VH-VL binders against Polycystin-1-like protein 3 (PKD1L3). Designs and how they scored, part 27

Target 1, 163 residues: Polycystin-1-like protein 3 (PKD1L3), of Homo sapiens (Human) (q7z443r523to685)
Amino acid sequence: TSLNMSTHQLTITVNVTSLEKSLIVSIDPDSPLLMTLYLGFQYQPNCTHFHLNITLPKDKVWQKDEEYTWVLNPEHLQHGIGTYYITAVLSERQEGAQQTPSLVSVITAVTQCYYWEIHNQTWSSAGCQVGPQSTILRTQCLCNHLTFFASDFFVVPRTVNVE
Key: E = the ipSAE of ESMFold2; O = the ipSAE of OpenDDE; V2 = 0.75 times the mean of E and O plus 0.25 times the DockQ between their complexes.

## First folded at step 19 (VH-VL; framework fv_levilimab)

Design t2 (from n3 with heavy chain W103Y; at its last look DockQ between E and O 0.77; V2 from the best seeds 0.63)
Fold by ESMFold2, look of step 19:
Structure t2 (fold): chain C 163 residues (1-163), chain A 122 residues (1-122), chain B 111 residues (1-111)
Amino acid sequence: as target 1 above (163 residues)
Amino acid sequence: QVQLVQSGGGLVQPGGSLRLSCAASGFTFSRYYMDWVRQAPGKGLEWVSGIYYGGSTYYGDSVKGRFTISRDNAKNTVYLQLNSLRAEDTAMYYCARDYDYVYGSYRPFDYWGQGTLVTVSS
Amino acid sequence: DIQLTQSPSSVSVSVGERVTIDCKSSQSVLYSSKNYLNWYQQKPGQAPQLLIYKASTRESGVPDRFSGSGSGTDFTLTISSLQAEDAAVYYCQQYYTYPYTFGQGTKLEIK
């Protein structure tokens, strides 16, 4: 899961099939790259037309696997089930700029937090959310109660286009 | 020709305060995370604090709540405010360049300041 | 916190000998095919200097006799043919999770 990236942008497409799960987008470069990601539902976004954006690497992390991870919770995906586009745009190259391509690894996954509801003998997501420190390695679960917790994690198909 | 020039150390009593400065030149300062590392006499290295490009700050457990890192990109300077100083804070304090988050490499601490001695004694 | 343990704590060797210094991490520092671990050299009276980053990549100007290896939790710095100027204290350091941490150091002396 690697792609050459230079001075152009790239677009990630992913199908969201559940409004209950969080989407984890990892776009991890071999060398640090400053980029802005734009989210669009059923259209390719750009810097002036998008639903959400984020600047990567994140400014506040506990662990380095968080730096290039975008956590999109169900509230961020309220636009519906269907195809989401993510356009990643590099910052302007400085004088003496690199001429070598930069390699990035793109992984998309969905995850959800659960707790064991003892009265009903079942797993529930009520009162639990996927937290911003979640990555492809771990799911942060933020719950308003103190019972047994678990999460799922599924890598999902995506396509990547470099321009 | 990267340079990190430190200042602001000295002798202080327990409970006192000092402010350390680290003036950077020879690189685009705002592109880099910056850190402080200390070394007590005869001891190993201890990471003290770091600051990210957007101003987020990080601290070692031994200094949390007492030390404050800050930066001024217009002056190419990183600061470490040392408050509530204790005898165990006596050390050589180094500023170090972390990595460039824009077009860099994952290689923190490629350049270090000359060191500034802080002595805490009564 | 990730704790780094170096071994040996001290070593005395002759010029031309091979030296290995190990660094054991309490937690993996590997992510996305990158090991977030560096090696530094500190000579008496000087600030530390970067030798190796990402576990195995030599910093510019570092002689070929220095090499880094290992992944995940176990790392090694090797000096393949010791020179007199290599007498120093060597530190490993992780930058994967906050707080950043250093190994306790390995003092390398010329016999």
Scores: ipSAE 0.694, ipTM 0.863, lowest interface PAE 0.9, mean pLDDT 87
Fold by OpenDDE, look of step 19:
Structure t2 (fold): chain C 163 residues (1-163), chain A 122 residues (1-122), chain B 111 residues (1-111)
Amino acid sequence: as target 1 above (163 residues)
Amino acid sequence: QVQLVQSGGGLVQPGGSLRLSCAASGFTFSRYYMDWVRQAPGKGLEWVSGIYYGGSTYYGDSVKGRFTISRDNAKNTVYLQLNSLRAEDTAMYYCARDYDYVYGSYRPFDYWGQGTLVTVSS
Amino acid sequence: DIQLTQSPSSVSVSVGERVTIDCKSSQSVLYSSKNYLNWYQQKPGQAPQLLIYKASTRESGVPDRFSGSGSGTDFTLTISSLQAEDAAVYYCQQYYTYPYTFGQGTKLEIK
């Protein structure tokens, strides 16, 4: 889904129904843009009121699809089950190749890393965490044990408001 | 108007060191990713190193641990420190402008320096 | 690392003829409808010049006879009608994954 950013900020609304899964937020612009994302729980965050923030594109990546991806682990979503709001604020524009407004694509998904627990004959996430290099295309699993791993992936419905 | 002017390089013995410079003008240097690419005589192009506008650095496997890329935004200059030089490092070294990651257009490597020759020989 | 293999390695073509150079990537360089693949032209004694970026977008100042196509792992540079000044070495390059990598180059000579 692509959105036309007619203003300097947008708000993404995501309903989180599990405290055990990681939320992946991908905001991919049609051209490189500097932006800051603010996370809020049950309120719309801003630059002065937020639980967590990140600046995109990420400073350190190994693949391009990581640049505008924010991985929120359960510890980042510890505020509870409910509605999370992400406000993306564009940095003040300077002379550049692209003119505002800018087209951006927003995708939200939840994921978790699992391994097959032989004794219980079930999939378990114990000792596993979704890594920061995860994207919409792939899940990085960081586990403190060695076994056969897998991951689930679900696109989460969202609402995007351009303000 | 955009210009990349290189300096440094020359002849050096194996194990020696050199420092390459690339002075930029005609654009907002601090917003751009910058790269170094080299070309051995009669050979193809090889990406050497890159530096993000935020300072993160990337290196090719062949130069990791030996080369260091840095930048001075106040001087609009990107540097490549070449240490522990080997014969196989002999090449023409180019600096190139990469993404404007602040307000760019996914248009990397649109401008190149004139090149600096590095010769490693006994 | 992503390996790029160009074909052919060299080719000799007459002026006015169509030329195609292929570049195959060991893995996809496609994300969100963007192919992180460039084409360069390098003439003797000169630095490389960007021809095509994002696999199919022609750089400003590049003649219309140059075009890029392909997606994912297979890319092609096409010169619709070869001119004498097009004699050069052409390189594809991916910038999807670090380290950035180039193809081995294709030497294009005028017959």
Scores: ipSAE 0.483, ipTM 0.834, lowest interface PAE 1.4, mean pLDDT 91
ESMFold2 (binder alone), look of step 19: mean pLDDT 92; pTM 0.945

Design t3 (from m1 with heavy chain Y101S W103S Y106S, light chain Y31S; at its last look DockQ between E and O 0.04; V2 from the best seeds 0.00; counts 0 for: pae E 6.7 > 2, placed apart)
Fold by OpenDDE, look of step 25:
Structure t3 (fold): chain C 163 residues (1-163), chain A 122 residues (1-122), chain B 111 residues (1-111)
Amino acid sequence: as target 1 above (163 residues)
Amino acid sequence: QVQLVQSGGGLVQPGGSLRLSCAASGFTFSRYYMDWVRQAPGKGLEWVSGIYYGGSTYYGDSVKGRFTISRDNAKNTVYLQLNSLRAEDTAMYYCARDYDSVSGSSRPFDYWGQGTLVTVSS
Amino acid sequence: DIQLTQSPSSVSVSVGERVTIDCKSSQSVLSSSKNYLNWYQQKPGQAPQLLIYKASTRESGVPDRFSGSGSGTDFTLTISSLQAEDAAVYYCQQYYSYPYTFGQGTKLEIK
């Protein structure tokens, strides 16, 4: 989904139904853009009221596609199951960026790392977490054990309000 | 308030081993890169090693194969295992807080430990 | 590896005067309009203290007489009006790529 960024902020609404999975938020601008994301639970956050924030693009990444990706692990979503709001506040375009019109694509997905537990004949996420370098294209799995790993990936329906 | 408190170090003979510890408090330890930097007496600063998550470690060429960086997030502690020590490893060793993986904004090395002295001498 | 070279290696300056320390990198440390370059102050018997990050942003608590400038491969730390307490060794550092590297340091003395 692409949005016309005629204003200085947008709000992403995501219904979180599991606290065992990580939420991945990808905001892809049509040109380099500086923004701050604020996370809220059951309220629309702002720059003075939020649970967590991040500035994008990330300063340090392993690959380019990580720059505008926010990985929210269960510990970041500790507030509970329900509606989370992410307000993205645009600061300014980076040098060389295009002027209006500007478009931003937003993708939200949930994922988790799993391994096959042979004793229980089931997939387990025990001892594993999704790493902060995960994107909508790949999942970084950080585990405290060695085994065969897999991941699930689901696009989460969301609504976007432009203000 | 953010604090990094170091321990370990001391006098050791060439070929010996030491383990340095850096206990962190006042911040969410698990979300940060942590690094070790050393300084030989009367000399400049040298980056030694860095660690992110589970196995993502980085080393300076001078210590590769001899030093091992690790972390225990449950104890909010980063370690540096010093093996096969040489006289040129004699230095004040500092731990430092590095990149914040959650904020996405880097203020690396904004906090340092008090340092621990490692002396390698026969 | 990225090599950082500071100049001068040492300097003696009177209180109230302007001081500039240069740091040159063998490779650019610029990416996405961000310079991955820090400046530190280290006084005798103390750990280094961060002064400037991202080449030009002052760390919290750092006096405004300290400023950082430059981009790519050429950077400068400036003390607009030197104070007695500014006597120290100053280092630049790149965190653009591993291994992280430091300049050799600049010893600043007060006349």
Scores: ipSAE 0.036, ipTM 0.684, lowest interface PAE 3.7, mean pLDDT 89
Fold by ESMFold2, look of step 19:
Structure t3 (fold): chain C 163 residues (1-163), chain A 122 residues (1-122), chain B 111 residues (1-111)
Amino acid sequence: as target 1 above (163 residues)
Amino acid sequence: QVQLVQSGGGLVQPGGSLRLSCAASGFTFSRYYMDWVRQAPGKGLEWVSGIYYGGSTYYGDSVKGRFTISRDNAKNTVYLQLNSLRAEDTAMYYCARDYDSVSGSSRPFDYWGQGTLVTVSS
Amino acid sequence: DIQLTQSPSSVSVSVGERVTIDCKSSQSVLSSSKNYLNWYQQKPGQAPQLLIYKASTRESGVPDRFSGSGSGTDFTLTISSLQAEDAAVYYCQQYYSYPYTFGQGTKLEIK
């Protein structure tokens, strides 16, 4: 769903139910839009109170679909199972007039990398992790072994509030 | 008026070094990504390097490890340091303006510098 | 790396004729309904000039006889009624992923 985001904050609320899956947050604007995202566990974060932040578009990407994607691995989510808040704040100083507000599309999803363990005929996550180049379109799997692997991908419920 | 004025080219021996400069005016330089593109005589265009508004750098495979892009936002200037030059680096080098990181009105590579020739010969 | 292959490599065409130049990408350059593919024109002794961005959007000041089409991996630049001043080399370029890459160019000459 497209939302108007030009002069206000955007708050995303997502419930994390597993500490083994990675959370992928995509905030895809119709046109380039500089913003900072803040992560909070069980509280709404801001620029002075947060667990983790990121500036979008990312300053280090491999492909364009990574620019507005935040990958939160289990190590980033070790604060617990429960409600995470993500506040997206537009850059305070903007140059160049916009005639209409920018529209953004927000998607949240969880993903995990697996490999096929041939002898046991089962999927395992041992030695694999979701990489920072992952997006809602692709999961980067970084494994310390060379095997056949796959990933899951689930769009998860979230609430978006525009201030 | 957007302008990109280049300098620093010339003749150099193999293994030598040069520093190319591209001075920008007419826009808010610190918001823009900047790139270098080269063209060997009689050949096509090759992207060489890019630098994000936040300073992250990217390089083409043929120049990685030998060339260094940098920017000085106070001087509105992007630089390309060319080290360990080889004959295949002989080309016209262009700087180009890329995305505006803040506004959606950007046109990738919408303005180019005039070009500066780098010749590597014995 | 994404490879772009243009065809033809060169073409000689009379004024008033329609000409098409194809650009094929080794990987998709489409994301979020946006194609990260540009077309440039380069006349002798000049820097390249942007003609088409996002595969199909004409840059300001570009004559309407130039048009771009295609999506994903297959793209086409069309000149609907060739003029003498259109003699140039034309390049496609992807800016979907690093390193950015250009097609090898298509030289358009007037018969």
Scores: ipSAE 0.215, ipTM 0.712, lowest interface PAE 4.4, mean pLDDT 83
ESMFold2 (binder alone), look of step 19: mean pLDDT 93; pTM 0.948
OpenDDE, look of step 19: ipSAE 0.024; ipTM 0.680
ESMFold2, look of step 25: ipSAE 0.036; ipTM 0.643
ESMFold2 (binder alone), look of step 25: mean pLDDT 93; pTM 0.950

Design t4 (from n3 with heavy chain Y32N; at its last look DockQ between E and O 0.46; V2 from the best seeds 0.00; counts 0 for: pae O 3.4 > 2)
Fold by ESMFold2, look of step 19:
Formats: C-alpha cells, structure tokens, sequence
Structure t4 (fold): chain C 163 residues (1-163), chain A 122 residues (1-122), chain B 111 residues (1-111)
C-alpha cells in the first residue's frame, strides 16, 4: 500500500455503501509531511472545488496512528451513497526543491459504534458516534447516554480503490 | 550549524517558580516541534513536555498542571515555565529539537541543548 | 503509558568485544512499517546524542559498529568491536504515544 508522492498529489477512490457508518482514511507518509486532503462526491476534488478538507498531521494527537487519519462521520457523508474521491496535496511543496520523493501508505475502512441495549437484547447505535481519535487500529466510541449499555467497537472492513 | 543554547536555571525554594529558555539557531525554528527532557542527578532521562509547530502542547504526567511550555517564533526560542516546584523536580533540563513536519524527518531529538541545572531546595 | 524496560542495567566488557542491549516495550510502537523507537548515547557530563532512529537507522556520523534491530515490542542495540570511547549510558526511547518515555538506561563500562 505504498505510493509515490513526488508529483504533488494523489487521488483515493472509495465506494460508500452506507450512510450510517463512518469512513476512516489513513494516508501515512514515510517522512512527516504537511498535506491537505479534499473530499468530493462523484467528482475528483481540488483545492478550489471540494465538499470538505483537512490538513494533516492533526494538531491534537495522542499517538502516531492518529496523525494522518481522517475520520468522516455520517454527517460528513450525507451527499449520498456512491463514489467519494479524496485528493491529497502537499501543502508546503517548493518549486524546484531538492527533496527525495515521499512514499505514502493508504488505507480506508468503515466503522460504526454499537452498544448492547438490555431492554431489546440487541446491538444499537443510537446516541453513539465514532470519535476523532479513531484510527485503522481502533475505533473510539463516544456515546451520549449511560442509561443502558455502552462499549467500544472495533470494526476494520477494508474498502480500497487505487487510481 | 544547528545550536540550542539554554539559560534560566538555578536554585529555587520549594513552591517557587523558574523559567527556562532555549534559543535556537541554524534551522527553520518555526517548523519544528520542540521538547524538554530532564535528568535527575544520577538518574535516567524523563520526557517533560513538547510543543507542536502550530502551538499545541503536551506534558508528562509528573508535571501536568505545574509546567507550561511555550514558544516565541520571532525570537527562535522555546520556554519552560516551572511552577509549584518540588524537591523531585531537581534535575538537569535539556531542550531538544523534534520533527520538522514541512520537509520531513522521522528523527526526533537529533539535537540537544547543553543542559540547564535546576535545584529545588530550602 | 508505554513502559520501556532495558536489560542489562549495567555491563562491563573489554575493548573489541560485542555488547547487546535489549529494550522491551509494554505496547507495540510499530505503525505503518515504522518503529517509533530511538537509541541515545550519553557520555559522562554531556547531553544525550542520537545514535539510532526508527529502531534500525543509524544517525549521520555514527560508527558502523552501532546497529539497531527489532520490531514491535522487542528491540536490540548491538555494539560490535567495542572501543574505549563507547563507555556511556545508553537509552531507548519511544515516541509512538504521549507521554514519550525512555528506558531506564544501560551503563556500559570498559574493563
């Protein structure tokens, strides 16, 4: 899953089949780099045409697996079911700079938080959200209620589209 | 040539305060994380605090709430404010250069200051 | 927090011999094919100096007799053909998760 970033950008294509699950996008360079990701629904985004962006590495990080992880919750994906494009662009590339090309590892996954609802004896997602500390290694679950049952979920389904 | 020149140490009474300074040269200071590491006499190394190039701060458990790291990019200087000092804070304090996240390296603490002694005693 | 445990705590070895220092991490420090683990050398009266980063990559100017190996939770610093100037305390350090932590150190003395 290593890609060469010597050309300033790459595009990740992911198919979203559920609007209830969160999308985890990990784009981890072999050397730390400042980059911007742009999200597009059914089109390839750029710096002037996108639905949402993020600058990586994130500035409030507990561990290294969080630095280059973008958590896209259902509210961010309400443009529809279908193909989402993510364009990654180096934010600080200098024209003519003498720097070795950076290799980048790309992983995409979907996750969802559940708790055991004792009354119905079933798993439920009501009042639970995937948190910003989620990564491909673990899912942070944030729930707004304690009247029933809440637990952390770890779901790592792989959806990978390479362009 | 990268240099980290420290100042501001000394003798202080328990409960007192002190500010350590680390002046940087030879690199683009504003793009680096900076850290403080301490070493009690005859003991090992303990990471104390770090500051992100964007200003976010991180602290070791033993110093949370008492120490404050800050930076002044105009002066190429990182600071460590030591408050509510205790005898166990007696140590040599080192500043160290961390990542450059603009032009990339995974080699933190590649340069260290000369060390500044802090002694907390009555 | 990630605890790093070094062994041995001290060692006395003759010039020309081989020394192995182990560092065990309470949690994996491997992510995306990178081990967030460094080794430092601290000579008496001096600040620590970086020897090895990413578990196995030698810093510029560090002699070939120093090598690092291991992955995940088990790491080793090897000094082959020991020289008198190698007498120092050696530390491993993780930078995978905050707070960053160091091993307790290994004192290497020359017989």
Amino acid sequence: as target 1 above (163 residues)
Amino acid sequence: QVQLVQSGGGLVQPGGSLRLSCAASGFTFSRNYMDWVRQAPGKGLEWVSGIYYGGSTYYGDSVKGRFTISRDNAKNTVYLQLNSLRAEDTAMYYCARDYDYVWGSYRPFDYWGQGTLVTVSS
Amino acid sequence: DIQLTQSPSSVSVSVGERVTIDCKSSQSVLYSSKNYLNWYQQKPGQAPQLLIYKASTRESGVPDRFSGSGSGTDFTLTISSLQAEDAAVYYCQQYYTYPYTFGQGTKLEIK
Scores: ipSAE 0.506, ipTM 0.787, lowest interface PAE 1.9, mean pLDDT 82
Fold by OpenDDE, look of step 19:
Structure t4 (fold): chain C 163 residues (1-163), chain A 122 residues (1-122), chain B 111 residues (1-111)
Amino acid sequence: as target 1 above (163 residues)
Amino acid sequence: QVQLVQSGGGLVQPGGSLRLSCAASGFTFSRNYMDWVRQAPGKGLEWVSGIYYGGSTYYGDSVKGRFTISRDNAKNTVYLQLNSLRAEDTAMYYCARDYDYVWGSYRPFDYWGQGTLVTVSS
Amino acid sequence: DIQLTQSPSSVSVSVGERVTIDCKSSQSVLYSSKNYLNWYQQKPGQAPQLLIYKASTRESGVPDRFSGSGSGTDFTLTISSLQAEDAAVYYCQQYYTYPYTFGQGTKLEIK
């Protein structure tokens, strides 16, 4: 989904149904943008009222597709099951070769890392966490044990409001 | 209008040190990434190091722990400190602007310095 | 690390002929329909010059006889009609992930 950032902020609405999974928020601007994302639970956050924030693009990444990706782990979503709001506020346009109108694509997905628990013959997420380098295409799994790992990945329905 | 002017380099013995400089002009230096790329005589290009506008640094495996990239935004200059130099570090070193860093539109190394020669020999 | 392998390593072609240089990546450099792959031209005694970025977008000032194509792991630089001034070494480069890496280069000579 692509949005025209004619205004200076957008709101992403995500219904979180599990507190055990991580939320991946990927924003893909067509031009260099400096933006701050604010997380709110059951309210629309702003620069003065939020649970968590991040500035994108990330300053430290190993792959380019990480620059505008926000990984929200269960500890970041500890407020409960329900509707989370992410307000993205544009700070300024970064210097770039293109001065095209700001077009932003937003993708939200839920993911978790699993390992095969032999004794119970089931997949378990115990001791595993989704890493900060995860993206829409790749799940980084950080576990405190060694075994056979896998991950699930689901696109989460969302609503994006441009204000 | 964009210019990258390099200085430093020269002849040094193994184990020695050099400091390379790259002075930038014609663009907002503080908001751009900068990189160093080297080329051994008669060989191909090798990425050496990069620095984000926020100060995060990256290094090639061959230079990790020995080279340090830094920047002085007040002077619009990026530096490469070369320590513990080896014969295999002999190369033409280029600074380059890492420009338009948006995925899909990212244009790394659209401008290059003139290069500075580093020769490591006993 | 992502390895880029170019082919051929060298080629000699007459003026006016078509030239293709391939670049194969050890892993995909595609994300969100964008390829993080550049092509450079380096003439003797000069710094490299950016020709193509995003695998297929021609840098400003680059003649239209130069074009880039491909996606994922396989890329090609094409010179539709070789000119004498095109004699140079050409490099592909990925900027998908650190460390950035270059192909080994293709030396293009004019017959």
Scores: ipSAE 0.050, ipTM 0.710, lowest interface PAE 3.4, mean pLDDT 88
ESMFold2 (binder alone), look of step 19: mean pLDDT 92; pTM 0.940

Design t5 (from n1 with light chain L30F S97T; at its last look DockQ between E and O 0.68; V2 from the best seeds 0.59)
Fold by OpenDDE, look of step 19:
Structure t5 (fold): chain C 163 residues (1-163), chain A 122 residues (1-122), chain B 111 residues (1-111)
Amino acid sequence: as target 1 above (163 residues)
Amino acid sequence: QVQLVQSGGGLVQPGGSLRLSCAASGFTFSRYYMDWVRQAPGKGLEWVSGIYYGGSTYYGDSVKGRFTISRDNAKNTVYLQLNSLRAEDTAMYYCARDYDYVWGSYRPFDPWGQGTLVTVSS
Amino acid sequence: DIQLTQSPSSVSVSVGERVTIDCKSSQSVFYSSKNYLNWYQQKPGQAPQLLIYKASTRESGVPDRFSGSGSGTDFTLTISSLQAEDAAVYYCQQYYTYPYTFGQGTKLEIK
């Protein structure tokens, strides 16, 4: 889904229904943009009031699809089940050829890493965490044990408000 | 108007060191990702290293642990420190401007410097 | 690492003829409607010059006879009508993942 940013910020609303899964937020602009994302729980965050923030594109990546991806692990979502708000604010220092407003694509998904637990004949996430290099296309699984791993992936419904 | 001017290089013995410089002009240097690419005589192009505006560095496997890329934004200059040089490091070294997340064109490696020859020989 | 293989490695073509150079990637360099694949031209004794970026966007100043096509893992540089000044070595390059990598190059000679 592509959205036209009519202003210098947008707000993404995501309902989190599980505290065990990681939230992946992908905000991919049609042209490179510098932006800061602010996370809030049950309120719309801003630059002075937020739980967590990140600047995109990431400074250190190995693939391009990581640049505008924010991986929020359960520890980042420890505030509870409910509505999370992400406010993306464009950097004032942008002096590129591309003028605002800018077209951006926003995708939100939840994912978790699993392994097959032979004794219980079930999939388990114990000892596994979604890595920071995860994207909408792939899940990086970081586990403290060796076994056969898999992941689930679900697109999360969202609303985007341009303010 | 936008240009890269290289300096440094020369003849060095195996195990020696050199420092290459690339001076930028005509654009806001501090905002851009910069890269080094080399070309052995009669061979193809090989990406060597890159440095982001935020300071993150990247290296090709063949030079990891031996080469160091850095930048001085006050001088609009990117550097490549070549240590523990080997015969196979002999090449024309080019600096190049990579695309910037402010520029928004996805135009890596434009423009290129004029090149600096590094010859590693006993 | 992503390997790029160009074909042919060399070709000799007469002025006015159509030339196609292929570049195959060991993995996809496509993401979010963008192909992170560039084409460069290097003439003898000169630094390389950007021809095509994002697989199909022609750099400013590049003649219309040059075009890029393809997506994912298969890309092609086409010269619709070869000119004498097009004699050069052409390289594809991916910047999807580090380390950045180039094709081995295609030497284009004028027959």
Scores: ipSAE 0.416, ipTM 0.820, lowest interface PAE 1.3, mean pLDDT 90
Fold by ESMFold2, look of step 19:
Structure t5 (fold): chain C 163 residues (1-163), chain A 122 residues (1-122), chain B 111 residues (1-111)
Amino acid sequence: as target 1 above (163 residues)
Amino acid sequence: QVQLVQSGGGLVQPGGSLRLSCAASGFTFSRYYMDWVRQAPGKGLEWVSGIYYGGSTYYGDSVKGRFTISRDNAKNTVYLQLNSLRAEDTAMYYCARDYDYVWGSYRPFDPWGQGTLVTVSS
Amino acid sequence: DIQLTQSPSSVSVSVGERVTIDCKSSQSVFYSSKNYLNWYQQKPGQAPQLLIYKASTRESGVPDRFSGSGSGTDFTLTISSLQAEDAAVYYCQQYYTYPYTFGQGTKLEIK
């Protein structure tokens, strides 16, 4: 995915089929690019009408794969199962900036943390949640107990519209 | 001309404190992350601390809890407060411009300041 | 923490010869088509200077004889035709994971 000088925004459309999994949204450019993302459920959001927003790159990261990753936990997705829209509004280029196109990699995935419940001999998510340092490379699991842990990870379909 | 001008070094006793300053000019300071790197006499480079555009701070393991990085965008200046100094903190301290997060390139540590010597001796 | 190990620790070579300096990372520094690895040159009494960023992109004003290569965990700085002014200490540096780290340095001398 290529962004030129006239690109003002892009819209990502993702169908959410589970309210128990976290949605990982990565909009990773090949060069630093300031953007604000707006989340909407069943409508295209903008800067005045949205459920949730974030500014990327994040101000606090431990690895560079976190800079352009938005982690949307079940609490953020409680509007329902269905189509979510993410509008990414790009910062305007300043005079004297490079006039080459920017490449952007857009990946969406769902993930969930599990632990092995010894008494029931089954996997459970109770007491575990996907943490904010999660990315497409790894899932951070934040659990309130000390047992064996695992996570799943599924890349999901999405549509990107560049304007 | 893009440049970083440092000040605030000197001789200090163990347990003492110093404040290092790095004044920036020739670029939009608030768009850049900033870092400090040190070099003990005859030794290699060691990253010390960094500060992001929104004020989030990062520290190397050897200085965590003792050093504090800060920035003042109105003065185009980054600071490093050195507390509880030890003999192993003796080094040349450099400030360096990290990359521009708005429309930049991923090319940190260009330019570097001229360096300021910190000597910790009893 | 990511550890960077350079080899050799020092080298003495003649003007006009080819020099290679290796940098090995304990963890990959590659993400999204980018290697978060730089090379710096430091001459005696001076601050370091950026030579190469993103593993292989030469900084403006750096002579063509300097080149960087490698990806993931293994990186190389090459000086294809050594000049006298290239005598310096060379460092690799990763900026993928905090804390940022440098290699231990490679001292290049003219013999």
Scores: ipSAE 0.698, ipTM 0.861, lowest interface PAE 0.8, mean pLDDT 88
ESMFold2 (binder alone), look of step 19: mean pLDDT 91; pTM 0.933

